# Ledger of designs, part 40: miniprotein binders against q6w4x9r395to579

Target 1, 185 residues: q6w4x9r395to579
Amino acid sequence: GHCSLEGGSFVTTFDARPYRFHGTCTYILLQSPQLPEDGALMAVYDKSGVSHSETSLVAVVYLSRQDKIVISQDEVVTNNGEAKWLPYKTRNITVFRQTSTHLQMATSFGLELVVQLRPIFQAYVTVGPQFRGQTRGLCGNFNGDTTDDFTTSMGIAEGTASLFVDSWRAGNCPAALERETDPCS

## First folded at step 5 (miniprotein)

Design T12
Fold by ESMFold2-Fast, scan of step 5:
Structure T12 (fold): chain B 185 residues (1-185), chain A 91 residues (1-91)
Amino acid sequence: as target 1 above (185 residues)
Amino acid sequence: GSELLFIIAKYLIDFAILLAREGDFEEAKRLLDEAFKLIEEAARRGLDEKLIEALREAAKLVREGIEAGNPELIERAKELLERVYEEVKKR
């Protein structure tokens, strides 16, 4: 399955449901029992305009009991707070420069992340078939049915993206709304 | 099915602990409220009662640790979650 974070605030789920949100927070992209050591993939959004977006992706984080790998729009890769020279390898994860404009995080457990650094910072998540029906977060539940892709952290299928996105916040931040950066218009 | 709900609730509590340690108590409490709602849903969907009890106790310990300014309670919650999660992984 493929999930994309593009154009600053656009997301397409593993079941190919597109949506947009406005938020300035860290959000859970992917949680799954298939991720070792309580792993989770997260996305950091901050205020900055890209095309028609009022917020943009600024970093992607892979967090587990062993690792906190951060890939930022500044092309800095850290693990547990320490800057790493690429290619960077752990037992199950390798981060390397795939092209002049793309970094890749490859894993042994069926998760692949490709980050585009230029012209805009954006991310692509690929998961193997073992993740089918076993994912949660902004990338959806990967069950082949788009009608329940907005399943919140509380297990409830919502009709709107904003409630769905807000349920996956992982930091201190305001609720994601259609016009958060211009709430009076 | 039900084990997946346990894992999601555990991660919400783990993130609440992370936020509490960083001093973001308001957001930590919000995540704990979300975890409690998910725990009730997991109970309705037949998650093992011992797992439900462990999740509720862990979330309670984190909340009380935040309210009382007692990091020892938060550490006990982490230990409980880890122990129970290892049990779930063996299934």
Scores: ipSAE 0.000, ipTM 0.107, lowest interface PAE 17.9, mean pLDDT 71

Design T13
Fold by ESMFold2-Fast, scan of step 5:
Structure T13 (fold): chain B 185 residues (1-185), chain A 91 residues (1-91)
Amino acid sequence: as target 1 above (185 residues)
Amino acid sequence: GSELLFEIAKFLIDYAIRLAREGDFERAKILLDAAFELIEDAARRGLDEKLIEALREAAKLVREGIEAGNPELIERAKELLERVYEEVKKR
């Protein structure tokens, strides 16, 4: 399965359901029992341009008990807070420059991440068939049915993206809806 | 520095072999291109010339096997890569 984060604010789930949101938080993209060491893939969104309502992807994070790999739009890769020269390798993960404009994180456990650095920071997530029906987060549940792709962290299927996205916030940050309704000038 | 580059280049060649066996030639070629760049970087940083030559030959065999549709060249690359592994283990 394929999930994409494109154009700054668009997401296409593993079941090919497209949606858009604006937020300034870290969100869980993919959580699965198939990921080792309690692993999770996360996306960081922040303000873009001069408008408070205009937000875009600024970093992708892979977090497990052993690693916190951050790939940012500034072409910086860190693990556990330390900057790493590419190519970079851990036991199960290798990060390298796939092309002049793309970085790839390849893993031994069926997850691949490609990030486009230029002209727009974008991310592409590929998972093997073992992940089918076993994913949670912004990339959806990968069960072949798009009608329940907006399943929240509490297991409730929503008809709109806003409540779905807010349910997958990681850490303490404001709800996207508050910024979108009162952007402040 | 050169030891890490060697390990990553070996990983990329191994992965390219796996992808080629699965018929994913376009991704295999991308990994091989990355491996070639790392091999040259390792050579500039003083990695043993015999190891550099072996890695170049392994990557070349995989690329030629893909281009010619010849699985025997890919198998030969795998055997060469295993010999490189054993050589490094002895050091």
Scores: ipSAE 0.005, ipTM 0.199, lowest interface PAE 12.0, mean pLDDT 75

Design T14
Fold by ESMFold2-Fast, scan of step 5:
Structure T14 (fold): chain B 185 residues (1-185), chain A 91 residues (1-91)
Amino acid sequence: as target 1 above (185 residues)
Amino acid sequence: DPRLLFQIAKFLIDYAIREAREGDFEEAKLLLDYAFKLIEEAARRGLDEKLIEALREAAKLVREGIEAGNPELIERAKELLERVYEEVKKR
């Protein structure tokens, strides 16, 4: 499955449900029992330059008991707080420059992340078939049913993105500004 | 970007608080170690001194709360992080 974080504030879930939000927090993108060592993929959102009403993706974080990898829009890659030269390899994870504007994190456990650094920081998450029906977070539950893609951290399927997004805050932050996908603007 | 490092450090301290409350002190300590490294990098990159002091104090309170078995220190850390975030949001 494929999940994307694009245009600074748009998300498309593994089941292809699009939505939009504005927030200044770290959010859980993906949790799954398929991730080793209690792993989780997270996204950091912050104010978007000079746009006071907008926020955008500024970093992606992979946390597990062994690895704490940060890939930021400033092209800095750290693990456990230390900057790393690319390509950077651990036993299960490799981070490398895929193109002049893209970094890739490849794993041995069926997760791949590609981040676009320029002109706009964006992220693309790919998971193997073993993750089907076993994901939770902003990327959705990957069960082929779009109607429950807004399942909160409490296990409740919501009709709106705002409660869904706020339930997946990974830290103590204010609630996100409510913005649904607007196909009729 | 020192403000990004601030956000990630704050998140790590919040996550450490959650892990400590669930009794996973080993994970909490690893998260705090990571937070301390990011705080020092943020300081090196010019993050506001008041924000650095608050993050450093919050992380220390969580570590001390774990070491002493004192949940009140952990609660003080959470309140401090909340106040600091409100201040940053205003900027």
Scores: ipSAE 0.007, ipTM 0.384, lowest interface PAE 8.8, mean pLDDT 76

Design T15
Fold by ESMFold2-Fast, scan of step 5:
Structure T15 (fold): chain B 185 residues (1-185), chain A 91 residues (1-91)
Amino acid sequence: as target 1 above (185 residues)
Amino acid sequence: GSELLFEWAKFLIDYAIRLAREGDFEEAKFLLDAAFKLIEEAARRGLDEKLIEALREAAKLVREGIEAGNPELIERAKELLERVYEEVKKR
C-alpha cells in the first residue's frame, strides 16, 4: 500500500482516499502491530507562512523504543536528538539520499518512506502486504474499503476528515484556530 | 525509485477512472491532480519517456472525459493504462 503527504496539506490514504489536512500539531501517520518495538510513524505540521495561512508538513518522525528518527524540511536527519551523516544505518533502518532532492528511509520490516525535500517538503509511505488491515492513523486502515478510511483513534468511522484528523493528534499542539486571526501575528 | 512513483501514479489514475465511472467527479479530479504531480516527479527521476507520456495522456483523458461528460474518453484512458502496465511487466 501507498500513502502520500503532499502539496503541504494533502493526504492520500493506503486505500486511495484523498483529503485535505488543516492542522498544526504532531499526528500519528501510521501505527501497526507489524512495526517493531511499538514503532509509529508521525507527521509534524505547522503553518506554512504562505497565502491563506495553510498548514504544511515540516518533519516526519519514526519513533520506537530504540529510535527517534526525525527527517525535517531543513534537510537535517537526527536520531535521539543527534544529527546524523547520510547514509545512516541502524539494525533495521537505513536513511540515505535517493536523489539530490529526495531522502529514503528503508526498513527490514516492510515500511519504506521517501521524503521530497525540494521544492516543497512531501512524504510518500509504502507498506508491504503484511500491513493489510493492520494499520491506523492518518494513512487509514488499509483494508481495501475507502468508506471507513476516516476511522478515528477510538475505532469510529467518521464521514468527515476533520474529526478523523483531530483524533490522531499527538504531543503538544495549539487549540483549534479561531476564525478571527490577529492580522499583525 | 521511479518504478514506485509509476505504480503510485497508475494506481491513482486507475482509481480516478473508477470514481469517474461512479459519478464521483470531485474525488476523481483530486486523485488526478495527485497523479500529475507523481508523473512529473517520475520524469525527473528518469522514468522511461514513453511511460511518462502514456501516464500523462491517460490522466488527461480522464480529466477531459469528466469535464465533457464523455465516458468514451474515460474508457480510452483505462485501455491505455492496461497496455502500459503490460509493457512494464515485460521489462
Scores: ipSAE 0.000, ipTM 0.122, lowest interface PAE 16.9, mean pLDDT 72

Design T16
Fold by ESMFold2-Fast, scan of step 5:
Structure T16 (fold): chain B 185 residues (1-185), chain A 91 residues (1-91)
Amino acid sequence: as target 1 above (185 residues)
Amino acid sequence: GSEFLFRIAKFLIEYAIYLAREGDFEEAKRLLDIAFKLIEEAARRGLDEKLIEALREAAKLVREGIEAGNPELIERAKELLERVYEEVKKR
């Protein structure tokens, strides 16, 4: 399954449900029992440099009991606060520069992350079939049904994105200005 | 789009070749598995069938070269990727 974070603030879930939100917080993109050591993928959003009413993706974080890997739009990769030269390898994770404008995080547990650094910071998440029906977060539940893609952290399926996105905040920050959009509409 | 997935899959295979030449076979094979998944997604999004088959063949040659300890298969994969790239540039 594929989940994308594009154009600064557009998200397409694993079940292909598109939406847009406005928020300046860290959000859970993906949690799953398939991720080792209580792993989670997170996205950091901040205000756009051009428009104060819009937000954009500024970093992607993989957090587990052993690692906190941060890939940021300034092309810095850190693990547990320490800057790393690429390629950077752990037992189960490799981060490398795919092109001058793309970084990739490859894992042994069925999760892939590709980050476009320029001209716009964007992220693409790929998960193997073992994740089907076993994901939660902004990328949806990967069950083949788009009607419950806005399942909150409390397990409640919402009809709109606003309560859904707010339920996946991972920091002490203000509630996001939320609305459902279709990037192709 | 499919062009983005093509570019990423091609560079994953190239990076797997680099890793294999450095003796990092486990990581090379992991990246090849990712490349295969991206190739299949590019096919679903309408990437040209000849390009898809060339990428699949290149990835298979790298995997086989690693498993058999045969650098000639890895070199053939590199040559195939170079031909595919030149064809795409002319389009």
Scores: ipSAE 0.000, ipTM 0.106, lowest interface PAE 16.4, mean pLDDT 74

Design T2
Fold by ESMFold2-Fast, scan of step 5:
Structure T2 (fold): chain B 185 residues (1-185), chain A 91 residues (1-91)
Amino acid sequence: as target 1 above (185 residues)
Amino acid sequence: GSELLFYIAKFLIDYAIELAREGDFEEAKRLLDEAFKLIEEAARRGLDEKLIEALREAAKLVREGIEAGNPELIERAKELLERVYEEVKKR
């Protein structure tokens, strides 16, 4: 399955459901029992201007018990708070520059992330067949049915993106529905 | 997979076209050089020959358009990329 984060604030789920949101926080993109050591993929969104329509992706984070890999729009890659030179390799993860405009994070567990750095920071998530029906987060549940792609962290299928997005926020940040801007990490 | 490399190469050529339209010929040519290298890598990894030929032709047209100061060649490249993108979407 393929999930995309494009044009600052547009998301297309693994089941190909498109939506847009206005939140500024860290959000869970993907949680799955298929990810080792309680792994999760997260996206950080912030305001680029006064209007809520200017919400944009500023970083992608892979977090597990071993690693906190942050890929930011400033083209800096860190793991556990320390800057890393590319290519960067751990036992199960390799981060490398695919082109001057794209970084790739390849894994041994069926997750692949491609980050576009310029001209607009965007991300593309690919997961193998083992993830089918076993994903949670902004990228949807990957069950082949788009009608329940807005399943919240509480397991409730919503008809609108706002409650869905807000339910997947990580950390102590303003709710998407409130349209507040408050930088948090 | 190799089809992901198609999308990245297409992006590099599209971005080079935008930079050329803005008059940033040096950065446009640099992106085209990267596109050519990525296209050859995609060919080695088994990307469909029709897609490889289309990407190479589009990149060449953009470079020639920049070098000759000919916007018509750049527009031809854009049309070619749009046609091949439609073909990939249908697969």
Scores: ipSAE 0.033, ipTM 0.490, lowest interface PAE 6.8, mean pLDDT 78

Design T3
Fold by ESMFold2-Fast, scan of step 5:
Structure T3 (fold): chain B 185 residues (1-185), chain A 91 residues (1-91)
Amino acid sequence: as target 1 above (185 residues)
Amino acid sequence: GSELLFEIAKFLILYAIWLAREGDFEEAKRLLDEAFKLIEEAARRGLDEKLIEALREAAKLVREGIEAGNPELIERAKELLERVYEEVKKR
């Protein structure tokens, strides 16, 4: 399954449901019992100066009981607060420069992250079939049904993206606003 | 369901622990406040009392560690979360 964070504020879920939001917070992107050590992916959004949106993705974080790997739009990779030279390898995770504009985080547990650094910071998440029906967060539940992709942290299927996004906020940040889904508007 | 609230609250406490270790006490406390709300809602929905008490204790330990400047309390919270994870995994 594939989930993307593009154009500053545009998300496409694992079940291919697109939506946009306006927010300045850290959001749970992907949580699953298939991730080791209580692992999760988080997406950090902040105010942007680009014409595509007023807020944009600024960092992606993989957090577990052992690791806090941060990949930032400034092209810095840290683990547990310490800057790392690439390629960076742990027992189950390798972060490396795939191209001059892309970094990749490969894992042994069926998760892959590719981040585009330039011209706009964007992220692409790939998960193996073992994650089907077992994901939560901004990337949706990966159950093949788009009608419940906006299942909140309370387990309720919402009709609007803004309530869904707000339910996955990590921290006490401003509520997100629903955004236009047309990337050219 | 209550299990989803539990998993999210557990995650927020873990994230707060990492932020506290980095010295970002303001953001760590914000995450703890959110986690506590989710714990209370999970309890209201009938989640296992043992799991609820463990998460409440973990969140309190992190907050007390931050307020007292005591990293040992934060480490105890991490150990408690690890035991909670092991308990859930066995079920």
Scores: ipSAE 0.007, ipTM 0.418, lowest interface PAE 8.8, mean pLDDT 74

Design T4
Fold by ESMFold2-Fast, scan of step 5:
Structure T4 (fold): chain B 185 residues (1-185), chain A 91 residues (1-91)
Amino acid sequence: as target 1 above (185 residues)
Amino acid sequence: GSELLFLIAKFLIYYAIRLAREGDFEEAKRLLDEAFKLIEEAARRGLDEKLIEALREAAKLVREGIEAGNPELIERAKELLERVYEEVKKR
């Protein structure tokens, strides 16, 4: 399945349901028992203009018990707070420059992430068939039914994107961008 | 691989369609330019010529739809992208 984070505020779920939201926090994109060591993929959003209605993706985070990989719009890649030169390899994860404007995070466990750095910071998430019906978060539940793609963290199917998105917020919403790149407790 | 470039190019064209519907024509055109660059890279990496032609036609339809103010061309582009993506899924 494919999930897309585009144009700063548009999302298309694994079941191909499109929606738009406005957010300035860290949100859970993808949680699954198929991710090793309690892994989760997260997205950081912040205000992109003078209008309160405009927000943009500013970083993508992969967090597990071993790794905290942050890919930011500033073209910096860190793991556990330390800057890394590309290509960066762990046992199961490789982050590399796919093109002059795109980074890829490839994994051995069926997750791939492609990040566009320029002209607009955006992300594309691909998961293998083992994830079908076993995902939760902003990318939806990957069960082939778009009517329940807005399932909240409490397991309730919502008719609107706003309540769905708010339920997947990862901790507090700090005021500053630098603090929002860290998942809060 | 070339399939990943296909998926990114498809995504950029789809995003350009959404921006065009919202009236963000300058940003839509910039994304179409980026999509054309990725289509050419995918062609150099040996992506199927039929898929390359479909992506080029879809991007062209979106650009023409924006320039002519014709939403019908933009809808045709979306339908073409959806059909070619379904073909890739089946392969």
Scores: ipSAE 0.000, ipTM 0.149, lowest interface PAE 15.4, mean pLDDT 73

Design T5
Fold by ESMFold2-Fast, scan of step 5:
Structure T5 (fold): chain B 185 residues (1-185), chain A 91 residues (1-91)
Amino acid sequence: as target 1 above (185 residues)
Amino acid sequence: GSELLFEIAKFLIDYAIRLAREGDFEEAKWLLDQAFKLIEEAARRGLDEKLIEALREAAKLVREGIEAGNPELIERAKELLERVYEEVKKR
């Protein structure tokens, strides 16, 4: 399965449901019992322009009990807060420059991440068949049915993206809607 | 699992070949060192001894090709990896 984070604010789930994302926080893209050491893939979003309705991907994070790998739009890769030069290898994860504008994170557990650095920071997540029906987060549940792709962190299927997206926040950012507090200026 | 470690090790050897062709010998050798570590871990987890031996030989051929400036050894490594991949596919 494939999940994409494109155009700064668009997400396409593993079941091919597209939606637009509006928020400025860290969000859980993918949690699964198939990920070792309580692993999770997360996305960091921030404001991208003069309009408060625009957000953009600024970093992707792979977090487990042993690793916190951050790939940022500034083309910096860190693990547990230490800058790493590419290629960078851990026991189960390798991060390397696939092309002049793309980085790849390959893993031994069926997860692959490709990050486009330029001209727009974007991410592409690929998971093996063992993840089918075993995923949670912004990338959906990978069960072959798009009608429940907006399943919240509490297990409720929503008809709209807003509650779904908000439910997958990492819990370290403001909960208020950005458009309610920012003036249009 | 050991099969996924095999896939990553194969990928690292292929990537080392690409870097060697581009003249990035230090990066290529570092990738080969990482591939060797993954091969040993895959062996420890019970990957087929014939696959382990083929991966070790492929990685050695790439390193020898870099050190000797001999592209024929690098091409032999590529052929060996392709044969190993076909064997895994049939299983």
Scores: ipSAE 0.000, ipTM 0.110, lowest interface PAE 17.7, mean pLDDT 71

Design T6
Fold by ESMFold2-Fast, scan of step 5:
Structure T6 (fold): chain B 185 residues (1-185), chain A 91 residues (1-91)
Amino acid sequence: as target 1 above (185 residues)
Amino acid sequence: GSELLFEIAKFLIDYAIRLAREGDFEEAKYLLDTAFKLIEYAARRGLDEKLIEALREAAKLVREGIEAGNPELIERAKELLERVYEEVKKR
């Protein structure tokens, strides 16, 4: 399955459902029991330009019990807070420069990440078939049905992206999306 | 379900511990606030009371460790969280 984070704030889920959000927090992209050592993939978004309504991807983080790999838009790769020269290899993960503008994180457990560094910072997530129906987060549940791709961290399927995205915040930032309220109901 | 809520809460507390060890206390505290909200939601839905209490205690220990500058409290939180995790994995 393929999930993409493009154009600063566009996301396409593993079930090919596109959506957009404006957030300035760290968000859970992918959590799955198929990831070893309680692994999770996260995305860091920050404000872009002079308006607080414009946001962009600034870093991607892979976090597990052993590793905290951060790939930032400044082309710095760290693990557990220490800068690493590429190619960087652990037992199960290799980070290397795929092209002059792209980095790749390859794993032994069916997860691949490609990061575009310029002209705009973007990320592409690929997971193997063992992840089908076993994913949670902004990239969706990978069950072949787009109608429940907005399943919140509380297990509730939402009709809109705003409640879904806010539920996957991994930080106490102001919500970029407003709660939908209907004063007439 | 209850397993999903536990996994997310544990993830947030583990992430907060890692940030605190790196000296990023503001972001660690923000993640703990999120974890507390999720734990209260799970508690209101009648999930395993002992599991919920352990998660609350772990998050509280991390916050107190940050505020008091006491790494021993953060280490105790990590040990508690790992014990709870191993217990859930064996179910």
Scores: ipSAE 0.000, ipTM 0.121, lowest interface PAE 17.7, mean pLDDT 70

Design T7
Fold by ESMFold2-Fast, scan of step 5:
Structure T7 (fold): chain B 185 residues (1-185), chain A 91 residues (1-91)
Amino acid sequence: as target 1 above (185 residues)
Amino acid sequence: GSELLFEIAKFLIDYAIELAREGDFEEAKRLLDWAFKLIEEAARRGLDEKLIEALREAAKLVREGIEAGNPELIERAKELLERVYEEVKKR
């Protein structure tokens, strides 16, 4: 399954449901029992540039009991607060430069992350088939049904993105402003 | 979202304990501050008071252990957090 974070504030879930929001917080992208050591993938959104008129993705974080890997739009990769030279390898995770503008985080447990650094910071999450129906967070539940893609952290399916996005905040931050986007097909 | 906030808070406390054991007190304290905010949000959303009190106490013990240079407080926090995990499993 594929989930994307693009164009500053657009998200497409694993079940291909697109939506948009405006927020300045850390959000849970993906949590699953398939992730080892209580792992979770998170996204950090902040104000865009000097004007502060829009919000955009500024970092992606993978947190577990063993690792706190942060990949930022400034091309800085840290683990547990320490900057790392690429390629960076742990027991189960490798972070490396895929192209001059893209970094990749590959894992042994079926999760893959690709981040575009320039011209705009964007992220692409790929999960193996073992994650089907086993995911929670902004990327949806990966069950093949888009009607429940806005399932909140309490397990309630919402019809709109605003309550869904706010339920996945990983901090005390302002509520996000929603803009749900229809597919072009 | 009290369920997931609880899960994230206990993860942050557990990870703060690991960072404190490694001597990274600045990052440990940052994670604890975040955990405290998530605990209060989970409380506002109706998470069981006993679980909330246990998480608050665990986070406080880690912070106090760091500030006082007392590893016994950090170990007590780990034991309390493990009891919280067992309590949640029963539900």
Scores: ipSAE 0.000, ipTM 0.125, lowest interface PAE 15.1, mean pLDDT 71

Design T8
Fold by ESMFold2-Fast, scan of step 5:
Structure T8 (fold): chain B 185 residues (1-185), chain A 91 residues (1-91)
Amino acid sequence: as target 1 above (185 residues)
Amino acid sequence: GSRLLFEIAKFLIDYAIRLAREGDFEEAKRLLDYAFKLIELAARRGLDEKLIEALREAAKLVREGIEAGNPELIERAKELLERVYEEVKKR
C-alpha cells in the first residue's frame, strides 16, 4: 500500500482516500503491530512559508523503543538525538540519499519512507501486504474500504477529516481545521 | 531550523508526560533524553531564550518527577508546556 503527504497539507490514505487539513502538531501517521519495538511513524506539521497551504509537513519521525529517527525539511537526520551522516544504517533501518532531492528510509520489516526535500517537503509511505488491515493513523486502516478510512484513535469511523486528524494528535496542539480536499474542483 | 527542533522537543516532552502518567517511566525517560539533546541543538541555532528555558525546565521537571516519584512536578511541567503553547500561538 501507498500513502502520500503532498502539497503541504494533502494526504492520500493507503486505500486512496484523499483529504486535507490545517494543523500545527505532530500526528501519528502509521501505527501497526507489524512495526517492531512498538514502532510508530509520525508527521510534524507547522505553518508554511513555502507551500500554498496554511500548514505543511516539516518533519517525519520514526519512534520505537530501539530507534528515534527524525528526518526534517532542513535535511537534518538524527537518531536518539544525535545527528547522523548519510548513509546511516542500524540493524533494521537504513537512511540514505536516493537522489539530490530525496532521502529514503528503508526497513527490514516492510515499511519504506521516501521524503522529497525540494521544492516542497513531501513524504511517501509504502507498506508491504502484511500491513493490510493492521494500520492506524493518518494513512488510514488499509482494509480495502475507503468508507472507514477516517477511523479515529477511539475506533470511531468519521465522515469528515477534522475529528479524525485531531484524534491522531501526538502532543498538546490546537485542533486542526478541515480544508477542502480539492479547492479548485 | 531551530523552530523545527523546538516543535519536536515540545512534542517529545508532552508525549513523555503521557507515558509517565500511564506508568511507562522507562520509555518516558528515553524520550526526555532525546528532548534535552534537541533543546540544546535549538539553543545553539539561536532559538528564543525564553522558549528554550521553558522547554528545558519542563523536561527537567518531568525527569525529576519520575525519578522522585512526585506527580506534582510532572503537573508543573505540563503547565509550563501549556504556557509555551500559548506563547507560540500568539506568534
Scores: ipSAE 0.044, ipTM 0.521, lowest interface PAE 6.4, mean pLDDT 78

Design T9
Fold by ESMFold2-Fast, scan of step 5:
Structure T9 (fold): chain B 185 residues (1-185), chain A 91 residues (1-91)
Amino acid sequence: as target 1 above (185 residues)
Amino acid sequence: GSRWLFEIAKFLIDYAIRLAREGDFEEAKLLLDEAFKLIEEAARRGLDEKLIEALREAAKLVREGIEAGNPELIERAKELLERVYEEVKKR
């Protein structure tokens, strides 16, 4: 499955349900029992310099008991608070420059992350078949049914993106806003 | 800039406070260790001194609260983080 975070504020879930939001928080993108050492993938959003987007993605974080990997819009890669030169390899994770504008984090456990650095910071998450029906977070539940893709952290299926997104905040932050782009304002 | 280091450090301290309130002191301390590393990296990269000092103090209060079994120190850290959020919001 493929999940994308694009254009500053747009998300497409593993089951291909699109939505958008504006928020300034760290959000859980993906949790799964398939991730080792209590691993989770997270997205950091902040006030935006991107046109037509109030907030935008500024960093992606992979947290586990062993690794705390941060990939930022400033083209900095850290693990456990220490900056790393690429390519960077751990036992199960390799971070490398895929192209002049893209970084890739490859793992041994069926998760891949591609980050576009320029012209706009964006992220693309790929998971293997073992993750089907076993994911939770902003990327949805990967069960082949889009009607329950807005399942909150409490297990409730919502009809709107804003309550869903707010339930996946990983911190004390303001509520996200669900908005259309307004080129005149 | 290095603003993203600050945002992640703030998140880690906030999450450590939540875990400490739930009695998960060992995981909370590991998150604080990561936060301290990110705070020092942000300081080295020239992030605002006032924000760095506030985060460093908040993280220390949480660790001391856990080690001394003093919930009041953890609550003081939470109040400090909320003041940091208000400072960032107005910028």
Scores: ipSAE 0.047, ipTM 0.494, lowest interface PAE 5.8, mean pLDDT 79

